# VH-VL binders against Large ribosomal subunit protein uL3c (RPL3), part 38

Target 1, 266 residues: Large ribosomal subunit protein uL3c (RPL3), of Bigelowiella natans (Pedinomonas minutissima) (Chlorarachnion sp. (q7xyp4)
Amino acid sequence: AAAARASSSALVALPGGRMIEVPHMTKDYRDVKVCSRQRKWEIREHMRDPIKMGLMGTKAGMTTYYDDEGIAHPVTVIALEAGNVVTQVKTKETDGYDAVQLAYKETRDRTIPWPERQHLRKHGNVKAMKHLKEFKIADVSEFTPGQQLKAEELFEVGDLVDVSGTSSGKGFQGSIRRWGMKRGPMSHGSKSHRQHGSIGCSATPSRVYKGLKMAGRMGNERKTVKKLPVMMVNDEEKYIVVRGSVPGKKGTIVELRPTKIVGKHC
Key: E = the ipSAE of ESMFold2; O = the ipSAE of OpenDDE; V2 = 0.75 times the mean of E and O plus 0.25 times the DockQ between their complexes.

## First folded at step 21 (VH-VL; framework fv_zigakibart)

Design j3 (from y5 with heavy chain T58E E100D; at its last look DockQ between E and O 0.41; V2 from the best seeds 0.00; counts 0 for: pae E 2.2 > 2)
Fold by ESMFold2, look of step 21:
Structure j3 (fold): chain C 266 residues (1-266), chain A 119 residues (1-119), chain B 107 residues (1-107)
Amino acid sequence: as target 1 above (266 residues)
Amino acid sequence: QVQLVQSGAEVKKPGASVKVSCKASGYTFTDYYMHWVRQAPGQGLEWMGYINPTGGYEKYNEKFKGKATMTSDTSASTAYMELSSLRSDDTAVYYCARGDLWEGYFDYWGQGTTVTVSS
Amino acid sequence: DIVMTQSPSTLSASVGDRVTITCKASQSIDSYVAWYQQKPGKAPKLLISDASSLQSGVPSRFSGSGSGTEFTLTISSLQPDDFATYFCQQYDESPYTFGQGTKLEIK
């Protein structure tokens, strides 16, 4: 894998209280090209690649690193807590599709319902794990129930990953912010905005359109942040560092998957 | 009958390594986790970690991370623990012990392997 | 790490005595406690799991009790074979930890 240069760094606390020092990578380690014909070809070829396996992790925190030019870059440390063990391997023959189920984050046996504990015993004799997640991938033949996945075997420094997780709660929000709806015609207008309560401050309809998405709590739903460069992978110290932010607050469980789409809008 | 038979005593110099074996019989080796516990002379017991013979999932007590490496050979029904960079502090009796999938207590123990580290 | 504090460290007793060994956890561990007997030069032997469940083949004079943070092992009528060192162990969370041991001696 491409070499990473040690540089100015900051300490980040992992779950369990361990502190790590995260070095930076050179800004030029992986160039992002403009949307030329060559770039469009590169994107099309990447789209043909077979879907590869991912991992689960825990958001440990964010820090800043400075590149060779002195520019600050936010990075997120994702801890690899005990787990990332293959449980059920699904094939077209057995289940109609190819997938690998992954168990993550050891927990006390008593916190897992008996049916789930029996599932874990049946599929690899796996310790009680707090999270089970399925990864649909192209080739399941390399994966065996009970196998522990190593991040260094799945990801290289410089790879792009998509990170999925549950977004932070934002309280009550208007429908435009929550759903990303275009501000369009609002029929069935009301006589007064005071009669709408907390639906919004501007004049909104007195009742919500049938089938329309309504105001509600924003966040606490799954979100994927795409195309985050992997800055560091360390199985010995049990962490991965990605550039940018990931969904959720410190302690949120996230899923890392190799990025399928690598291009920008052309 | 469940039996755990460990390899014999070892005398090593500081800086060397040692590999202790634990051969299981009388049960299906892959149905249980194998744990390792040490006991320094005149001291109590310390849990070192475990290995799942199915798939090789390992967990270590942080105190022994980097010191101990646990492996297993399913075809031989044998678990192994290697201690590296031995110091006099590593002088102890090392036991293998069987634990059920979700239980952290040990119903069957090996006879113990004495590792002595001296110059 | 959960610290298991065992008392007393040594205990002198005579055959026929009732003996109680106490183990205190640094945090609540429900009933996830095991007790072991170890004779000199031998591996530990499991006596009790789940704070009070006797292992098969263990004499009924052994009993365990407790939950949360405080646990006891009781030998109701001491026999000559019972002079050994006893350990408590928590298995509520990793790393699993043992008490420092109680040496049960004659006299």
Scores: ipSAE 0.517, ipTM 0.755, lowest interface PAE 2.2, mean pLDDT 80
Fold by OpenDDE, look of step 21:
Structure j3 (fold): chain C 266 residues (1-266), chain A 119 residues (1-119), chain B 107 residues (1-107)
Amino acid sequence: as target 1 above (266 residues)
Amino acid sequence: QVQLVQSGAEVKKPGASVKVSCKASGYTFTDYYMHWVRQAPGQGLEWMGYINPTGGYEKYNEKFKGKATMTSDTSASTAYMELSSLRSDDTAVYYCARGDLWEGYFDYWGQGTTVTVSS
Amino acid sequence: DIVMTQSPSTLSASVGDRVTITCKASQSIDSYVAWYQQKPGKAPKLLISDASSLQSGVPSRFSGSGSGTEFTLTISSLQPDDFATYFCQQYDESPYTFGQGTKLEIK
């Protein structure tokens, strides 16, 4: 079964005071609604206890969020599909490290392999989920198998999160696009507009160094965008909104982790 | 012997809330999911959702999102369903039903709770 | 959502008759179908799971068959206690859905 891709609906204020609802909803995301209501947000210093745990989500899309000052912010809506259930708690004693495994995105029970089903049964009696991810945390004592995690309990507006995911695949790309190299002259008889140029010297080293940036496949790799502020959290509507862009296309799975801040969140 | 015993009939006004209970006995409460099924008068059966008593994981039918809230108390071996903002069309018999983790059929049912919404 | 279309809505039969109720799914659901019997004022009772697996305590005159999109419940010889409403249910995909029911009445 093709995984349903994330979609979003947003009420967006247009110049001139007109509000439009941009429905971009699929069957699976009917409850995900984001309104461009002016809300106060501040990047807060982590005055509270460190965020204890991360979540998985589905990139629903990007929209504009207007704050209480009327400033427009580009934001990404991350849908929280059925899941984010603790399956296994790993400890230093049992596994050599502390981590919490989460299951995310419920699927048909009989579509996952038998060993995985047994794992889910054994650890929290959890329904079939499409994704399993581990989150390394300092204290795992508060988590128990079968526990449903809630975004509002873990994240607050103003928190900084690291969002990880698989970046969009862009295929084979030239050096300009892939690495941001400059192009050659477009005039004066130039025939090397987008050529890579020199790739080394003749005598020394008389070879191309390993790792030299060249044309090649771009994207489809794990990327993390760091220090994204949480703009909205809504467990009722099952979404979290972060400022900025996150890796991947709509429908891709992302991981939200607490931002590591030196001296505060190590 | 597996038994599911539900709370008694409720009569509510529009806009009110009602919480139905389902007490389980005769089996390990946390080993099975508790499902809720609605049956309007003269109508068929509608699956509302389920809850995993182990950790409180619940899944709702989209039709009942925002209407129904499922909870459980493992110490009391009791599942609860709260219906909010009651309307006349919420008048129905509500059943709790036991379901296995991997099986979506219901082997044991509560006796049903009649909820009547009237002005 | 998967739609379960049950037929007929009402069936009149006599004691001793062979009765067949059909349920059609809007898509293939393999054998993930259950059948229930419901008497007036009572909760449904599970009769058959996995399209053909008879539950414990259910009389052998009940049988289920089918796979894919078409499923049948058969009562080989109708007994007085069998007059009730019958429902099919799919559990291949959430949300789980029921047929509209078949009321079996005395002719």
Scores: ipSAE 0.635, ipTM 0.818, lowest interface PAE 1.1, mean pLDDT 87
ESMFold2 (binder alone), look of step 21: mean pLDDT 94; pTM 0.956

Design j4 (from y3 with heavy chain E103S; at its last look DockQ between E and O 0.91; V2 from the best seeds 0.69)
Fold by OpenDDE, look of step 22:
Structure j4 (fold): chain C 266 residues (1-266), chain A 119 residues (1-119), chain B 107 residues (1-107)
Amino acid sequence: as target 1 above (266 residues)
Amino acid sequence: QVQLVQSGAEVKKPGASVKVSCKASGYTFTDYYMHWVRQAPGQGLEWMGYINPTGGYEKYNEKFKGKATMTSDTSASTAYMELSSLRSDDTAVYYCARGELYSGYFDYWGQGTTVTVSS
Amino acid sequence: DIVMTQSPSTLSASVGDRVTITCKASQSIDSYVAWYQQKPGKAPKLLISDASSLQSGVPSRFSGSGSGTEFTLTISSLQPDDFATYFCQQYDESPYTFGQGTKLEIK
């Protein structure tokens, strides 16, 4: 049981310098749990009809959201900048698969190459956008080129989403940090405190196996955080709030997709 | 020839709303963006935002977010701008103006609609 | 926001004079500048786009020049019909912004 806390709004800066106030959580969200041990069927009981389409957004930052019981929830605010406009609708007949291409984050016209400008002109008469991404969906019939997608029409509070993005770059890291390897002894004459250790045997195989976990670049990879509950959607202020952390640092582009529930557990 | 014809002058009380129309003719309505520009009495020009008639993509000047709502009707080749919660400082001439997709200049303008907000 | 500083605010000239209006941008905007003429009670009229491209139907006495941060509108020989207010506008970056205007009046 958490102590009752006065309803306070959290301030978050959106891209462009606009500040928003994230209000307190509604009661309806409190029962939505995200856990790795929850069975597939249990998760489904918390879901509405499947989300049909994803969106792109910009990670604005993280804050704390307090529910009516005073429980603190870590949340990420995802800004919805200018964009999320349908550019092209691909179908099995035309392209061999069903997908909707979205354009996101308006940019200067001069920064877009001519072929890309022609593409955007042809498909929806869309202004220069910095990012193009395809979303594979089952039914593309509801989408048309030039269509502005609205978050409130696609997402509701309590929906589960997969958020994808490029993780923060951490540079060249040792095996301990990168792979969670343990340290060697710190005393008793040890000279291998943070060294990787053995990387193989001499006679067989007389080589290092491909894929052996070693020191190297960490981060700056595509990562997906799955089954994040949507806490708030606001198209007027152009943001969506999800519980938990999402890949990347502030300002990075993220993709919100319908959650895929597979296996026995969430 | 390209023409943009706006609705007539409006007189409103504070707190009221007004919807200005801009009917386009002489060109394909969906091929161009419709911009809105405001000019207060004796003042300069201020860009309010634009709408893509094709799919309803809108972009607003931050100053007019929550104040102005832009819509379009492709069947009528008409753009609309609604101003809500009118204040005295909203008194101005409002223009619709045509803009090309990758151009931010305005080649054709409506005649302007004077909106007067007075108690 | 990009600020367009137009000078002078008021200019008095005579018919036949060479007139120059200047617009300075707060940052480099290449050639994404338009010039408008506005007469009292009328909508602005586009004169020049892309800093130097004269619009159809605009007299050749009007010319535009400049790139980067400084732009100029020039009227080579002022005519009676040219007395109006002139505005520069940038469209390099949203929000699009106008200069404060230059009122050209008869001397």
Scores: ipSAE 0.550, ipTM 0.812, lowest interface PAE 1.2, mean pLDDT 87
Fold by ESMFold2, look of step 22:
Structure j4 (fold): chain C 266 residues (1-266), chain A 119 residues (1-119), chain B 107 residues (1-107)
Amino acid sequence: as target 1 above (266 residues)
Amino acid sequence: QVQLVQSGAEVKKPGASVKVSCKASGYTFTDYYMHWVRQAPGQGLEWMGYINPTGGYEKYNEKFKGKATMTSDTSASTAYMELSSLRSDDTAVYYCARGELYSGYFDYWGQGTTVTVSS
Amino acid sequence: DIVMTQSPSTLSASVGDRVTITCKASQSIDSYVAWYQQKPGKAPKLLISDASSLQSGVPSRFSGSGSGTEFTLTISSLQPDDFATYFCQQYDESPYTFGQGTKLEIK
């Protein structure tokens, strides 16, 4: 087993093979005020902080960060590949809501269909990009088609972000793994569970009840991990580090959005 | 008539910086990316990167990351490239070149700017 | 990075000769190849794009062919104005890369 290091960080490979080392961070990342779930229900919508712009990135890998007290924290490095260029800016007047469309991960022209390339040309004269994603935000006036977004202008160390991505595929899975059926009855009156060996109750319905939880595919779904603190932001070396895990495997495209429920009223 | 006119030759000492300009005319400046290409004496051509005058999106050849900085001024139809921390091996002719959005070939070139770095 | 390898590095020929210059890519780049002519002290001039598309104002004696990994530039009847250095360039993937050049000299 690989030994943990209290005073050093493991190297993480970015796309393209360049290696980085996440240094020790001493700043208190808990100075951002976060609304509790109960507080969120108590405050009115007009008192909440406005929704701010986010970014896209690529999961590069995970490593261990050791704080001043020697406590290990798992962190995820998110690479910022070429892109994060504003394309279409939507307003209530044009589209009925305010949003900014972002293009991410430059690719060869031939990979992108002609209609999408025409869309990119019309909205900022943008190079062919693999991913387009819309960010609904409160104020679109600061964003112009063709604008390059920089992570250090959008995020600070200690900010909380929600990270979205497609979870890894698990293939076809049994009912216990997919639905957690060993945790008690999941279906109508039936008592059936999987144990080591052949010990347990039998379900004997005259027919299979509709809606019973059965074996099936797991994973490959959009998932959001909320309230991850930003540990580092580096536009020169093109990465962001967040505490915790993010959806998907190495290479998964993720979306970083500021956590919705923060502000002075919390 | 498309024309790209670059600033004049520069002689610099190691450690200095230089900013090369490229004035475009005869076309809509914001419709095309501006590329920069260098040619060391007796050597071939190296693509350095580009800038989109619309919004300022930049991409650099990794070889020149941190060495070159590309900017543009749309009101003056002018692209700029600044080279920092000059070394003697930065001695070269630097060209600006126009490229269509969904292609990387260069249909019009500036006359070139010779940058000489010597002590 | 995609490496473009030109051959020959130097070519001696006489006026009226048919000349070919070859460029090989380290991976398939379909037809995303351009050819340039450069005379001493001057900027490169685009001759051919998309492997075979002749640029406006370029004499018809210039032609290009190839796809995938091998590409050729052909001058069907060499003229005095054609003595220069020629470069191929791929533009399928960034960073865009050039061949090392072929110097075409008078015999």
Scores: ipSAE 0.695, ipTM 0.854, lowest interface PAE 1.2, mean pLDDT 82
ESMFold2, look of step 21: ipSAE 0.675; ipTM 0.849
ESMFold2 (binder alone), look of step 21: mean pLDDT 94; pTM 0.957
OpenDDE, look of step 21: ipSAE 0.119; ipTM 0.684
ESMFold2 (binder alone), look of step 22: mean pLDDT 94; pTM 0.958

Design j5 (from y3 with heavy chain E100D E103S; at its last look DockQ between E and O 0.45; V2 from the best seeds 0.00; counts 0 for: pae E 2.2 > 2)
Fold by ESMFold2, look of step 21:
Structure j5 (fold): chain C 266 residues (1-266), chain A 119 residues (1-119), chain B 107 residues (1-107)
Amino acid sequence: as target 1 above (266 residues)
Amino acid sequence: QVQLVQSGAEVKKPGASVKVSCKASGYTFTDYYMHWVRQAPGQGLEWMGYINPTGGYEKYNEKFKGKATMTSDTSASTAYMELSSLRSDDTAVYYCARGDLYSGYFDYWGQGTTVTVSS
Amino acid sequence: DIVMTQSPSTLSASVGDRVTITCKASQSIDSYVAWYQQKPGKAPKLLISDASSLQSGVPSRFSGSGSGTEFTLTISSLQPDDFATYFCQQYDESPYTFGQGTKLEIK
């Protein structure tokens, strides 16, 4: 019953240098994390929901949020740069499946190849955009070419989203984390190929180094971080805040999709 | 003949809002973006932003974010710009101007709407 | 933001003179420059697009040149109707920006 210190606002730079202050979030965070009878029911109902539309954004940065117990939680600010405009709408009748294509991050005309600019012109008279991504959803009937999507119309505070993006490049360090779940290279193959036969050549240590060379390939892959609570949505200031980390460094383009896989973690 | 006809002059007090209209004729309204350009008395031109009448995609010059809100009504072939929380330094002539998809220059302009903000 | 700097800010000339107005961009903008003429109390009128392309109905005494960062508008033989304020504008990337203007006046 002791009066806890109120959570503090965080200051984060958006692309283009504009600074925002992430406002007070403790009330909404508490409601989302409490495993009540109502929350259990909401999780079960979500698993029945049809697949809903998502958005694209740009990782702007991270900050820390201290809850009422004093525990630090990372929060990621995702900027909504110019875009999130519907282009092509696919249906089972026209294309054999239902999907909505989004264009994101306006750029100058000369950056985009002529065929892609023709595509954008045909599908809603859309400005040149850096990124085109398809979202397979259950119902495309509400979306038309040229339509501007707004984050406040798609997401509410407390919703769970899956955030996809390209992970950060990690050299040798990344290989240790990848293989830390099991001790594969040390017990690998060498024993099964070893023979004590006399004559010929011994196996060289160079084959043991194959596991070491694979260390340079960790990272720079598509990853999805699932079940991130939406903490704030602000279309006026053009950002979304989610709890947790998202793939990639500042400036990485990410895709936000409503979570379909909601576990039994009450 | 392409024509852009804007609403008449407005005199407002600080803190008020104003909505300027721009009626388009002589072309297919949804084929072109509508831009807004500001000119303070005796000063140069400032691009404020645009709207795509198809679907409502809008982009603002950061200087006017939170000040200007652009909308359109395709059934009336009319673009709108609303200025909120007016201050005396918002006194200017506001133009609508037509731009096509692959150019950022303005081939046709409205006559301008003078907005005067005085206490 | 791309800054467009015009010179001179004012220019006095007589009918029949050749005049040149210069516009400098803060970064390379290829040829994505337009020129406008504005008379008092009127909206700007487009003269030149793509640095050098005359708009339909614009007299041939107007010409534009330049690429990259420096651009010029030239009036080869000044007429009485040409006394106005001239603006350059870049449209390579948003926000689109204008020069501060050049007032062309008699004397």
Scores: ipSAE 0.526, ipTM 0.773, lowest interface PAE 2.2, mean pLDDT 80
Fold by OpenDDE, look of step 21:
Structure j5 (fold): chain C 266 residues (1-266), chain A 119 residues (1-119), chain B 107 residues (1-107)
Amino acid sequence: as target 1 above (266 residues)
Amino acid sequence: QVQLVQSGAEVKKPGASVKVSCKASGYTFTDYYMHWVRQAPGQGLEWMGYINPTGGYEKYNEKFKGKATMTSDTSASTAYMELSSLRSDDTAVYYCARGDLYSGYFDYWGQGTTVTVSS
Amino acid sequence: DIVMTQSPSTLSASVGDRVTITCKASQSIDSYVAWYQQKPGKAPKLLISDASSLQSGVPSRFSGSGSGTEFTLTISSLQPDDFATYFCQQYDESPYTFGQGTKLEIK
């Protein structure tokens, strides 16, 4: 079965309106359509209650979003696949901390181990989900096991979110690419164009310090991009659009969390 | 005794909406998923989707996304399915059916609701 | 989507006959198959789950077998009450899909 590669997302400016096409990566994304009704992008001062809860999503891809003023914004479309269901609510009394566990991305029952299936059964009678993540929040009282979370209830246009995910693996990389080190001279007889250079001193300390930046594996680590504005939220079409890039390749899972702003969150 | 009792037959015009109800009794409503299955006249069965009455988690067949909306009322032990923008090809018998969490087969069925779309 | 191909579409048989209906899945679905009986104007009735598990109240003349891609429903000795339409269903992966049905009619 030829994995239908996601078509590129396109923004089409039409007389009297704008249309954004969201790429289809897998059959799970067939229903993802961007509404022709575009919302004005504004970074809001938190005049409303802070975002209380996060969501999981799947990176669908990047495209260009044009706001009402005709300004182009690089955006990432995050698909909301089947899931984001509350499984377990943890409290200080029961678990020592407050958190809400979400299940995301429904999968075949047989692909989930029996203990995990029993966990999902016990906590909200939830179908087999591929991913379980906990979100630490201040008030867990509003959440109950089995509850389907909706993006439009949690996020609004202009909200700031922290998006976490596993960054793209780039393999073993040199110091220049990995750490942004400068290269040596390219001319004048130089033979050290991309060499690492000195890694320490002789007598003192007569060793290489731990943590010295060197060549090595790059990527495939948890990264968080902070303070990304939400550009669009659509539960009907099951996507969120955030400004900027998010960690990971297309199809990878991402976590959307409320941005922590000093003095703005309880 | 497990029973699923559906609302009566509906006749609608194209473009209208219809909401079918399925009242469950004889078991704990929240312990099972409620599925909806369609059967066009003289045709086979089509799974439309399911809803978890516990928290409102729902999943639709892609074919019926935007067409069908599933809801539930736990206090009334009743599941609902709303069909919007009705067309002639939506004419069918609609069944609610009970399913276990990890069982995709349907052990109990409603009697069916006939929805007829005619101009 | 997983396609369930049921055969035959129509089967004529007599009371007392051994009847076999087959269902072929487009991919391996282990034993996640159910069989239903539907009479005219009535809802389907579950006969067999998990390919071979006979439901309570279903006569023992009904049996199911198969695993992977090939499944069969067998009626060992056809009774007058057995004339109906039969459907197979897979529930290995959503969307759940049914066979096109087999109408069992009297010869």
Scores: ipSAE 0.586, ipTM 0.795, lowest interface PAE 1.2, mean pLDDT 86
ESMFold2 (binder alone), look of step 21: mean pLDDT 94; pTM 0.958

